# VHH binders against o13842, part 24

Target 1, 320 residues: o13842
Amino acid sequence: MYETRDLTGNAGKPVDTNPWPNNSKIAVSFVVNYEEGGERSLLYEDEGFETFLTEAGLMPFPNRPVRERSIESCFEYGSRCGFWRILNLFKKHKVPFTCWAIGQAVEKNPVVVGAMEEAGCEVGSHSHRWINYEGVPPETEYEHIKKSVQAIQKASPSNSAPRSWYTGRASLNTRKLVCQVYKDLGLPQPFDSDEYNDDYPYWVADPLASKPGAEDDKGLLIVPYTLEVNDMKYAVAPGFCNSDDFYTYARDAFDVLYEEGLEGAPKMMTIGLHCRLTGRPGRFRGLQKLMEHITSKEGVWVATREQIAQAWSAKHPYKA
Below, E stands for the ipSAE of ESMFold2; O stands for the ipSAE of OpenDDE; V2 stands for 0.75 times the mean of E and O plus 0.25 times the DockQ between their complexes.

## First folded at step 10 (VHH; framework vhh_7d4b_2)

Design j2 (at its last fold request DockQ between E and O 0.01; V2 from the best seeds 0.00; counts 0 for: pae O 4.8 > 2, placed apart)
Fold by ESMFold2, fold request of step 18:
Structure j2 (fold): chain B 320 residues (1-320), chain A 123 residues (1-123)
Amino acid sequence: as target 1 above (320 residues)
Amino acid sequence: QVQLVESGGGVVQPGRSLRLSCAASGFTFSYYAMGWYRQAPGKQRELVASITYEGGSTNYADSVKGRFTISRDNSKNTMYLQMNSLKPEDTAVYYCAKDTEGWYRSDYTFDYWGQGTQVTVSS
């Protein structure tokens, strides 16, 4: 599956048919990562406490086999306060987001799934734990994928399985394992966001096909994500120092892609959010400003990632 | 086994209405997009309408836009085609069809269809 790299993409050529409804000049995907309760802790039999994307930044002292309640407390802010503050903003502006939810986090606070569904948001899977899956045995990763699907479906008032997938810190086996789990559960194929490399969705060969291009190759849709228009930059150096840094960076990224759309190349944009980061009031102001900016523009489609996948596949079918 | 059973066809006069039903079984109906095809005498089968798995979006052939309405009831595993203002040109066998891919896939492959129901529009 990764034997070669596709460094070409569309070679700078805009797609020949605008898939976005109402001749929109940009499709905007807000993503809310719901991770709180899935992070590393001795409480969960991990070897240490969580050190990634925390208020401590790049910690200068070594991770030790102890609990760090201050870090756990900061994650808890995300589930107790930040999630709800963000959800209420999207309800106010009457636009949806896509959530990638960690299965274990959902098990520990299932009410968030129903709240998101009621608000018209999409709930996808972020796998079962918030850990690095590189080096995790394939059979263990398979079980985590399965557990996350089951946890989200169980918490869903509509009994909906997640239709969107993002692992983040994935293994080279993750994409194939995800497709295999969904097949084994009798579910349709999800689309995949474990790429960061384009402003358009694009197709790859179905990982489960006998070979690329075979009769059984139904394709797999990639809907790219981002690590740069992402509030993780509050917690990664060099990054955002204040909410205006986030706002101006995201605004400028939006304006560039919007202008390209006006010039005949309508693309998609993702904004990545974390409940515990942007949910803090000081950072939240940046999201408020961004929301006001993008909702003030004509020809902007703020959509779930599933809606983007539907619109794209309708106009740009897979050619096996 | 995927099974699709059409009903509601008949002989009607021009300008009248019919409602076709498609009862689905052997698969999870709510996962898949559905469509209606028709085949008139001496012609190839054509897709006249389609609907997404959740019922949120529909598409129609130009020849039926504004006259036909596709709908679905996922709780009853049933798809419908309301056909208003019928014309003699609508005379055909109508087939319901199931997409193979499901969910987000809107590049439909309608590989499964039923036995069909005859619609005849004649004075």
Scores: ipSAE 0.640, ipTM 0.855, lowest interface PAE 1.3, mean pLDDT 93
Fold by OpenDDE, fold request of step 18:
Structure j2 (fold): chain B 320 residues (1-320), chain A 123 residues (1-123)
Amino acid sequence: as target 1 above (320 residues)
Amino acid sequence: QVQLVESGGGVVQPGRSLRLSCAASGFTFSYYAMGWYRQAPGKQRELVASITYEGGSTNYADSVKGRFTISRDNSKNTMYLQMNSLKPEDTAVYYCAKDTEGWYRSDYTFDYWGQGTQVTVSS
């Protein structure tokens, strides 16, 4: 599946001069990662505490088999306060976001799924545990994928299964396992966002096909994500030191893409968010300013990733 | 629990053929690369052949290349080793082995050895 790399893409050529509804000059996808309650902890039989995307940044000491309550409580702020602050902003502006939810996190706070659906947001899957799946046995990852889908569907008032998938710290096995689980559950194929390599959605071969290009190859849609226009940078060094750093960077990214859209190459933009990060008051201001900037422009389509996937696939069906 | 059971070993004359089988259970067979090892008396255990999880790629020790063929049937949870043109130096206990992590990888580490099956090549 990953034996070869496509380093060419579209070779600098516009793929579509009008890919989005209403002749929009840009499709903007806000993503909210809901991870709170899915982080590593001895409480959940992990070998240590969470060290990724915490207030501590780079940990001054190695991971060890102890509970760090300070880290746990910071994650709790994300689910208790940050999430709702973010959701209210989107409701106020009447625009949706896509959530990638950790299954275990949803199990511990299922009310968030209903709240998002009510607000018109999309709920996708972030797998069941927020861990690095490289090195995890495929049987275990299979079960985690399945559990996450079931947890989200169960929490959904509409009994909706997630269509958007993003593991993040995925293994080379993840894509195929995800497709396999969905098939086994009798669900339609999801689209995959575990790529960061394009400004447009694009197709790859169906990982469950007998071979690429075969009759049973129905393709897999990739909707690229971003690690740079992402508030995760608050938790890395060097990174965003304040909300102005986040705002300025995101604004600049938007402006560049928007201008390219005006010039006849409308693209998609992704903005990644985390409840416990941007949800803090000191960081939240950056998102507020960004929202004002983006929504003030004409020809901007703020969409869920599912909407983007649908729009793209309608005009660009997979050709094996 | 993981279980690997080898069969098909025996005593043969030089130039003859044997076909070894490995019956696997206790794990998702199609997720894992598999391999054959052998250990001759007084020698270290050595890799003979390996095969990826879907059989797309195979690897052989130089000493058996062109004579041995590794294959698998995932529908039967079975791996095979066809040994042709056997030589006295092929005499060893042959072991079935499972990859530790499974699925798509470029490098494999094998464990979960079976009980082994004796192959003796003598005139």
Scores: ipSAE 0.028, ipTM 0.379, lowest interface PAE 4.8, mean pLDDT 92
ESMFold2, look of step 10: ipSAE 0.556; ipTM 0.826
ESMFold2 (binder alone), look of step 10: mean pLDDT 81; pTM 0.822
OpenDDE, look of step 10: ipSAE 0.022; ipTM 0.418
ESMFold2, look of step 11: ipSAE 0.276; ipTM 0.644
ESMFold2 (binder alone), look of step 11: mean pLDDT 80; pTM 0.819
OpenDDE, look of step 11: ipSAE 0.000; ipTM 0.202
ESMFold2, fold request of step 18: ipSAE 0.000, 0.342; ipTM 0.100, 0.639
ESMFold2 (binder alone), fold request of step 18: mean pLDDT 81, 81, 81; pTM 0.820, 0.816, 0.815
OpenDDE, fold request of step 18: ipSAE 0.015, 0.014; ipTM 0.318, 0.295
ESMFold2, look of step 18: ipSAE 0.193; ipTM 0.591
ESMFold2 (binder alone), look of step 18: mean pLDDT 81; pTM 0.817
OpenDDE, look of step 18: ipSAE 0.000; ipTM 0.207

Design j3 (at its last look DockQ between E and O 0.07; V2 from the best seeds 0.00; counts 0 for: pae E 17.8 > 2, grease 25.5 > 24.2, placed apart)
Fold by OpenDDE, look of step 10:
Structure j3 (fold): chain B 320 residues (1-320), chain A 123 residues (1-123)
Amino acid sequence: as target 1 above (320 residues)
Amino acid sequence: QVQLVESGGGVVQPGRSLRLSCAASGFEFSWYAMGWYRQAPGKQRELVASITYEGGSTNYADSVKGRFTISRDNSKNTMYLQMNSLKPEDTAVYYCAKDETGWYRSDYTFDYWGQGTQVTVSS
């Protein structure tokens, strides 16, 4: 699966001059990571407290087997306030986002799933726990994948299972395990976003095939994500120092891709968000400005990742 | 269990119309692309038309373009094939098919089929 790397891609050539509906010059995917309640805590039988994407950035103290209430309460702000602030913005502009929801987080606050569905947003899966799955036994990860799907379905008023998958800190087993779980649950194959290496969706071999290129190779669709146009940069050094940093960077990325679209190479853009980060008032301003900028342009398709996947696969079906 | 039940077939004269229906059950209908195939006597099964999840995109065999229309109603778990200007060469058993992977493919990738409905076009 990962034995080889495709470092060529499309070799700089546009693969489609009109890949998106209504001759859109860019497909914009906003992703809201909903992680609050799935982070590491002794309360959840973890060995320590969460250290990733916190207000402290680089932790000034080592991890230890104690509860850090300050960290916990910052995550709580994401689910209690940040999420809703973000959701309301998208509702106001009548555009959707894709949520990658941690299963455990949804179990602790299931009302968010219904709210997102009502707003026309897509709810995908971020696995069950917000942890590093490298080194986790595959049997455990299998159960986490399964539980996350079931948790999201249970919370969904429509009993909808997640179609978009993003683990983030994935293991080399993740892709295959995800496909296996969905198969075992009798669900259609999801699309995978645990790649950051392209401006277009693309296909890889089906992890469940006997071998790549075989008759049973059904392919797996990759919809790339991004770690650069991502508000996670607020929580890393040097990162974004204020909302203008985020806005400016995202705006510039949009403008470059948009211009390329105007020149005949429409691509997709991803913007990553976290409830407890961009959801804070001091950072939220950046998203507001970005939304205004993006929606002011003609030929912009703000879409869920599922919509992008559907549009792409319809024009570019997998060929084994 | 996945079930696909075709209906609407029959015997018609050339130039007439038929509307086929496929009632689907046992799976999340809106998650899958669907298609119609047909098999004439002594010939291989061939794709007639396909439609994506919410009907946003359709594909047709060249032989039926402009005459046939595929559509779906996800609220009813039903797919349709409107066949206009029927020709004798359209005579075949028509099959409803469910996409295997859940993503659009150009090749034959359907895993479930109905029992088929006979369409006969003759003078």
Scores: ipSAE 0.006, ipTM 0.258, lowest interface PAE 9.6, mean pLDDT 92
Fold by ESMFold2, look of step 10:
Structure j3 (fold): chain B 320 residues (1-320), chain A 123 residues (1-123)
Amino acid sequence: as target 1 above (320 residues)
Amino acid sequence: QVQLVESGGGVVQPGRSLRLSCAASGFEFSWYAMGWYRQAPGKQRELVASITYEGGSTNYADSVKGRFTISRDNSKNTMYLQMNSLKPEDTAVYYCAKDETGWYRSDYTFDYWGQGTQVTVSS
C-alpha cells in the first residue's frame, strides 16, 4: 500500500451529484476523541508517562520512567467531567457526533458507550491504546485492533461493533490490518478516517482484494479527518490561546465551505474535539459559540460519519 | 442503480400471518440500517420496524410490538418482516427503505424506496 501518492484527487472539479440530504450545502461531522485511560503510564506497564495533547504540551515534560500524576489527573478530567459536558451540549442541540473510542479507555469506563448510543451518537474505534503504532509489530497491532472492536461491542447496549475507524498515529500496515481484523470477525468493512487530504469522502481499492480492480475488490471508503479544525491546537504550537481563537478559526472554515456549497460545490467538514481539552470550561465556550453558529444556518446537515458514508456511497458507489 | 424489491404481501383473514421480504441490490447492504414503513389509506406513512446494520438492535412501533419481527440476512442482502396475528388496522402498503435519519430528527428521510407490497386484512 502507499507505493504511490494521489496528489490529484478531483483536480478541483466539484462532484456531479449532491449526496447530502435535503439539498444540504455542507455536511458537518463533529468528532469527540475518547482517549482517557488508554494513554501511556507506568500503571499500564508503559516505559513512561504521556506527554502528547496534554496541558504540558505548552511546556515540555521529558519522557522518563516515572508516574506523572498531574498529567494523569488532566486526562481524568476528560473522562470525569469533559466528556459529559460535551455530550450534554450535543443533546441540548439535538445533533449527533462520532466518537473515536480507545478500547482500553472503554474497558475502564464502559458507561460512556451506552450514554453516547442513547444520545444517537456513533461510537467508532480509535484502536486499543493511545500510543504511536509506528514500530509496533504487525501481530501486536492486529490484536490491539481486535481488542478495541470487542471492547466497544461488549460495552454497547445494542451489541454494535464500530463502523468508523481512526488510528491517528498509524503504521503503514494499519489500514490493511484493520480490514483483515474486520473480515476475520465477520464484520462489515469499516469506513476509514486515517487521511486528512480532502473535503469529500472518496474510494480506494479494497486492501484485501487480490489486486486493485479485481472481482473481489469491494472498495474501501475514506472519510477524511482533520488536524487543523481540531482542539488539539490548544495543546500544540502554533495553536489556540483562548476559546475565541478556536471559535473564529472553525467558524471561518465552516463559512468558506458553506459558501462553496451555496455556489454549487457542497462538501463535508470535520471538527475534532478532545474531552480533556474542550471540556475545560474556558475552552468550552468556543464550542458553544460554534454550535450556535452552525445550527443557526439553513442547509446544514450535522451527521455521524456513518451517515455521511451512507449518503455518499448511495450517490457515488465504488466503481472498480 | 439502487433497487429495493418487496414481496410477500396479499389478502389474508384476521389472525393469520404473512412474511414480507425486501431484496436489496446496487449498494452495500451491510452498511445500512434498514426499516419497514407502511401507509394505510388516508393516513400518514409510519415506521413499523427498524434494524441496525448488524441486526443487534431492533425497534418497533407500539401498534405492532409483540406481533411483528424484523430480521435481516446480510449474506443474502435481504430484510424480512414476520407479521403474526394480523388485524384489519394492519392493512397498508408496506415499503422497505434505507434509513439515514438519526433519532435527533423528527422526520424520516430516505434516498431509495421500493414500490411497496399491499397487505390487506379483511374477512
Scores: ipSAE 0.000, ipTM 0.188, lowest interface PAE 17.8, mean pLDDT 88
ESMFold2 (binder alone), look of step 10: mean pLDDT 81; pTM 0.818

## First folded at step 11 (VHH)

Design g4 (framework vhh_7d4b_2; at its last look DockQ between E and O 0.37; V2 from the best seeds 0.00; counts 0 for: pae E 4.9 > 2)
Fold by ESMFold2, look of step 11:
Structure g4 (fold): chain B 320 residues (1-320), chain A 123 residues (1-123)
Amino acid sequence: as target 1 above (320 residues)
Amino acid sequence: QVQLVESGGGVVQPGRSLRLSCAASGFKFDWYAMGWYRQAPGKQRELVASITWEGGSTNYADSVKGRFTISRDNSKNTMYLQMNSLKPEDTAVYYCAKDTTGWYSNSYTFDYWGQGTQVTVSS
């Protein structure tokens, strides 16, 4: 799979058929990462406390094998307050998001799954723990993937398994492991978002096929994500200082893609959010401004990643 | 417990063939690349051949290309090294080895080794 890189894509050419409903000029995917309770902690037999995407910024010193309650408390704000503040905004505007939920976080606060389903949002998987999976033994990563699917399905009032997948800090085996778990559980193959490299979905060969292009190659749909239109930039450098930085950057990204859609090249855009980051009132203002901007325009389809994947693949089926 | 058990070594005359087998247990065999290493007296271990988890890609040391063939039967958890046209220079202890990284490797790092099987090619 990774012996070569695809540096070409469509070589700058538009996709040949607009898949978005109502001739929409852009498909917008808001993503809410629900990670609180899955992060590193001595409570979970990890080596130390969580140091990534925290209010502590870039730690000047290495992690230590202790608990850091201030950091844990900041995560708890995300699950206790930030998640609900964000969910209520989406309900007010009557548009959905996709959640990437950490399985362990769901186990420790399962009510969030039902709340999101009732609001019409999609609950996808972010694997079981919020850790770096590079170097994790493949059998262990397999078990984490399986646990996350089962945890989300168990918490789901509709008994729905996640259809959208994002690991983030993935291993080279992650994509194949995810497909293998879904096959072993008898579930439809998920839509994979562990790519950041395009403005629309695209197909790759099925990692489980006997060989690329064989009769058993049913493809795998990639629905790209973003690390730049993403509130993680409040917690990394160079990044956002205030909510206007986030709003301006996301607005400008939206406007560029929207204008390209008006000119005949409709695409998708993702906006990444974290409960503990944008859920803080001062940062939340930026999301409010962005929602008002986006929902005031004609020809905008705010959709879940499952909806985007289904609309796109219906018009662009895989050809092995 | 990971176990790799080599067999099929012995003493043979130059120009003859041997087939080495490696029986694997204690891990998901078809999730890992596998390899054969050899060590002659006073030398460091050298990679002889490696094979991907599915058997679709192989790699060989220059000294054995065209003479040796690595293969695997994932249904029997067994890897093989067919050694044809043996030369005295092929005399070594041959080790079966398991890669650490699963189906796709960041680097080829073998973390488990069998005890080895002696191959002696004597004139």
Scores: ipSAE 0.224, ipTM 0.635, lowest interface PAE 4.9, mean pLDDT 92
Fold by OpenDDE, look of step 11:
Structure g4 (fold): chain B 320 residues (1-320), chain A 123 residues (1-123)
Amino acid sequence: as target 1 above (320 residues)
Amino acid sequence: QVQLVESGGGVVQPGRSLRLSCAASGFKFDWYAMGWYRQAPGKQRELVASITWEGGSTNYADSVKGRFTISRDNSKNTMYLQMNSLKPEDTAVYYCAKDTTGWYSNSYTFDYWGQGTQVTVSS
């Protein structure tokens, strides 16, 4: 695991001509990252303020051990306004999304979990803190994973644990630790999305197996994510300058994949969103237009990542 | 409490082989990279070999490449060092080491050491 790389994948060969329900030509997964309240701050005993995915973009000044209230309040907009604007759009179109929620953020605003479940959305885990876990001791990361799962489950009216996992800035320990935590908690194995390298789900060896291919190797499902069809580009250079940039890029990605589906190679598409970014009115228009475009096409399956995982696993079980 | 116990050291003639073992306890063994260090009289402690948590990648000092093999059995919480073609310059105290958080074979930091086992190579 991570000690070798598979740079070949399927070598351009169609994996499945009909992988999705109802002969859908594409599976579309919207992901809403809920991070507000989990970002770095002196308030949370971090060494400085958050510098990643802010309105400042590339920070014009170095990080320092002070509270930057402007950054904090921008994150607050995500939880106070942006999240709800996004949720209402999905409710309006009767389609779900998958949320990756930071555990600490959920603890600070647990009402969002109930709202998402009511709307038929999936709530997954984004770990406990929105930090870089590289260099974090495994024992610490283990506790963060555990806390995030428990926070989400506690906030869930149905007492549901997250099945979708995405750390983002993960360590090489993360995948194994996640599986270990779920096992220790007596929960079903989650599926992992800390990969950006394919248009299809795929299996890797179970990190908890004695060895790959062993009898106890039940596999781990990977449902790839995206860093390019992602509104994070609003906060990076060169990035999206307006909502049309986001819309046209996402539209083009969809159209290409959709056409491939029509030609006999249905794939999955991921769209990444953040509450404080796309949730702003000036950017929200892009998502509205994208939603209309996608839902206007025939043979489109807008699904949670769990639904995609289930569909894929049913047709493509793990073979050790 | 982290515990590393080395064994398998001894006195051998040049050209002979030894196999060192390190029994680990008090931590999740398969979460950490492990390594072997050695310290000869009057010299600084130096890295001999390291191995990732899954055992898929190893690193060796140039002086032992082709002669030493590091391995681990996670089911037994044990790390090994097979030392072949031993030379007098291999004489040292060999220490088992536990990594802190490292994943890359060239960037490990070790935070715990065993008591060491003496290896003496002499005619």
Scores: ipSAE 0.022, ipTM 0.395, lowest interface PAE 4.7, mean pLDDT 92
ESMFold2 (binder alone), look of step 11: mean pLDDT 80; pTM 0.811

Design g5 (framework vhh_7pa5_2; at its last look DockQ between E and O 0.04; V2 from the best seeds 0.00; counts 0 for: pae E 17.0 > 2, grease 25 > 24.2, placed apart)
Fold by OpenDDE, look of step 11:
Structure g5 (fold): chain B 320 residues (1-320), chain A 123 residues (1-123)
Amino acid sequence: as target 1 above (320 residues)
Amino acid sequence: QVQLVESGGGMVQPGGSLRLSCAASGFKFDWYAMSWVRRAPGKGPEWVSTITYEGGSTSYADSVKGRFTISRDNAKNTLYLQMNSLKPEDTALYYCAKDTTGWYSNSYTFDYWGQGTQVTVSS
């Protein structure tokens, strides 16, 4: 699957002049990463505390086998306050988002799944632990994938399994393992978002096929994600220094894509969010301004990633 | 329980060919890269070749490049090594080895080995 890279894509050609419902000029996908409670901690038998996407930014001291309560409590703010602040904004504007939830985080605070479903949001899976899966034995990752799916389904009032998958720090085994777990659980194939390389969804060969193009190759849909229109930049250097940095960057990205849509090439846009980052009042203002900007435009489809996947698949079925 | 069983070894003259097979069981064969390693008498183990879990990428030691071909059949849980233009210095016990990942790191990351099959190249 990863033996070669497709560096060409569509070679700059519009794939579809009208890919979205109601002749929308852009599909906007907000993603809320729910990770709080799934980060590294000695409580979870990890080797140390979490160092990725914290208020400390570039960690000023090395990791060590101790608990850093300051880091833990910052993550707790995400689940106790940030998440709900974000959810209320989307409810206010009557638009959905897609959540990628860590399985362990959901187990520790299952009420968030019901709240999101009630608000019309999609709950996808972020795997079970918020860790690096490269180097993790495939059998272990398999179990983590399974546990995350089951945790989310259990927490769901509708008993819904996640259809959107995003590990993030994935291994080269992740895509295959995810498809295998879903098959083993008797669930329909999910769509994958562990790619950042396109403005459109696209298909790859089914990882479980005997070979690409074979009769049993039903394809795997990729719905690309983003690491740049992402509030993770608050926690990196040079990164965003304030909410205006986030807002203006995201606004500019939207405007460019929206204009391209007006010119006959409607694309999708992704905005990545984290509860403990954008959920803070000092950073939340940026998201508020962005929401106002996006929803003020005509021909904007704010959609869940599942909706985008469905719309794309309907017009562009996989051809082995 | 992981099992790797090599076969196909034997005695051949210089310039001859052999095809080794390795039957794998006890794990998800198509999740892991597989490798061949050999040990000549009085020498340490030498990495020979690796193939990724899907079989799309291969790697070879310089000493066997152009002469050996590694392949796999995931439907049969079998690893192969086609050895052509054999030389006396290829004489060794050849082991099938399971990688710890789906991709080789070129760092001898093997967790299971077979019993080996003897290859002897002699006039």
Scores: ipSAE 0.405, ipTM 0.759, lowest interface PAE 1.2, mean pLDDT 94
Fold by ESMFold2, look of step 11:
Structure g5 (fold): chain B 320 residues (1-320), chain A 123 residues (1-123)
Amino acid sequence: as target 1 above (320 residues)
Amino acid sequence: QVQLVESGGGMVQPGGSLRLSCAASGFKFDWYAMSWVRRAPGKGPEWVSTITYEGGSTSYADSVKGRFTISRDNAKNTLYLQMNSLKPEDTALYYCAKDTTGWYSNSYTFDYWGQGTQVTVSS
């Protein structure tokens, strides 16, 4: 896997058949990352404290073997306040999101899974820990994948296993390991979002097949994610200074894709959110404005990633 | 607590050999690529060699290719550097480094360094 790169995709051609319900001109996936409790900490026997996507920016002495309570406190805001503020906004507008839930974070605060399910949101997996999986041994990553699925399913009032997958800081082994875990657990193969390279779902060969195109190749659906229409840009440089920066960028991305849909090329869009970032009141205003803009338009389908995957697969099935 | 303790340095004549060891503790050694880095007098750090977590792939700076061999023993949490055909320009403090690659990193990221072991190549 990954021996070659697909630089062509669909070569700019619109898909033959609009897969979105009600002839929608765009499918919009809001993603809420629920990571709080899964991040690096000496409390969890990690070698240091978390330094990524925090309010503190670069630390003068990064990765010291100490606890950084201020950083931990910022994550706690996400689980204590930001998650609920975001969830309540989606309930108000009666549209769903997909959550990437970290398994350990769910174990430490399982009530969030039921709250999301009750609101009609999808709970997908973000693996078990919020760490860089590059360099993690394959057998250890396998166990993390398995633990995350089981943690989410256990916390689920409907006993649902996650159907949607995103690791983020993945290894070259991650995609195959995820598929293998799901097979070993007797679960349907998940939809994979560890790609950032297109505005619609697309198929790749099943990582577990004997070879691409063989009779055992049932395909793997990729539902791309984004690192640019993403509130992580509040915490990296050059990034968003205020909520209008986020709103304006996301609005403009939506408008471009929506207009392309009106012109016969309907696509999907993802908007990435983090509880501890957009959940802060000043940043939250940007999400409020974006939600009003998106929900005011005709022909917009705000959907979970599972719904998008199912609609796509029904109209564009895998052909090995 | 992550610890990396280098040993095996010393004085050697040009053309000689040394074998450096690095004892690792306080982390899952077999989870990470490991590197040797050196710092010559008055110079900044110079990457020397890297080995993948399973030991299947190695890489070397051009200045040491063919002379140095990196290896690891994951059962003993130990990293090694066999240094042959040593030259005066190899004189440096040699550090064992725990290697990771981050989300926005455009280079190897080293989050821990040992105390170093001095290698001096002089007649």
Scores: ipSAE 0.000, ipTM 0.208, lowest interface PAE 17.0, mean pLDDT 89
ESMFold2 (binder alone), look of step 11: mean pLDDT 79; pTM 0.801

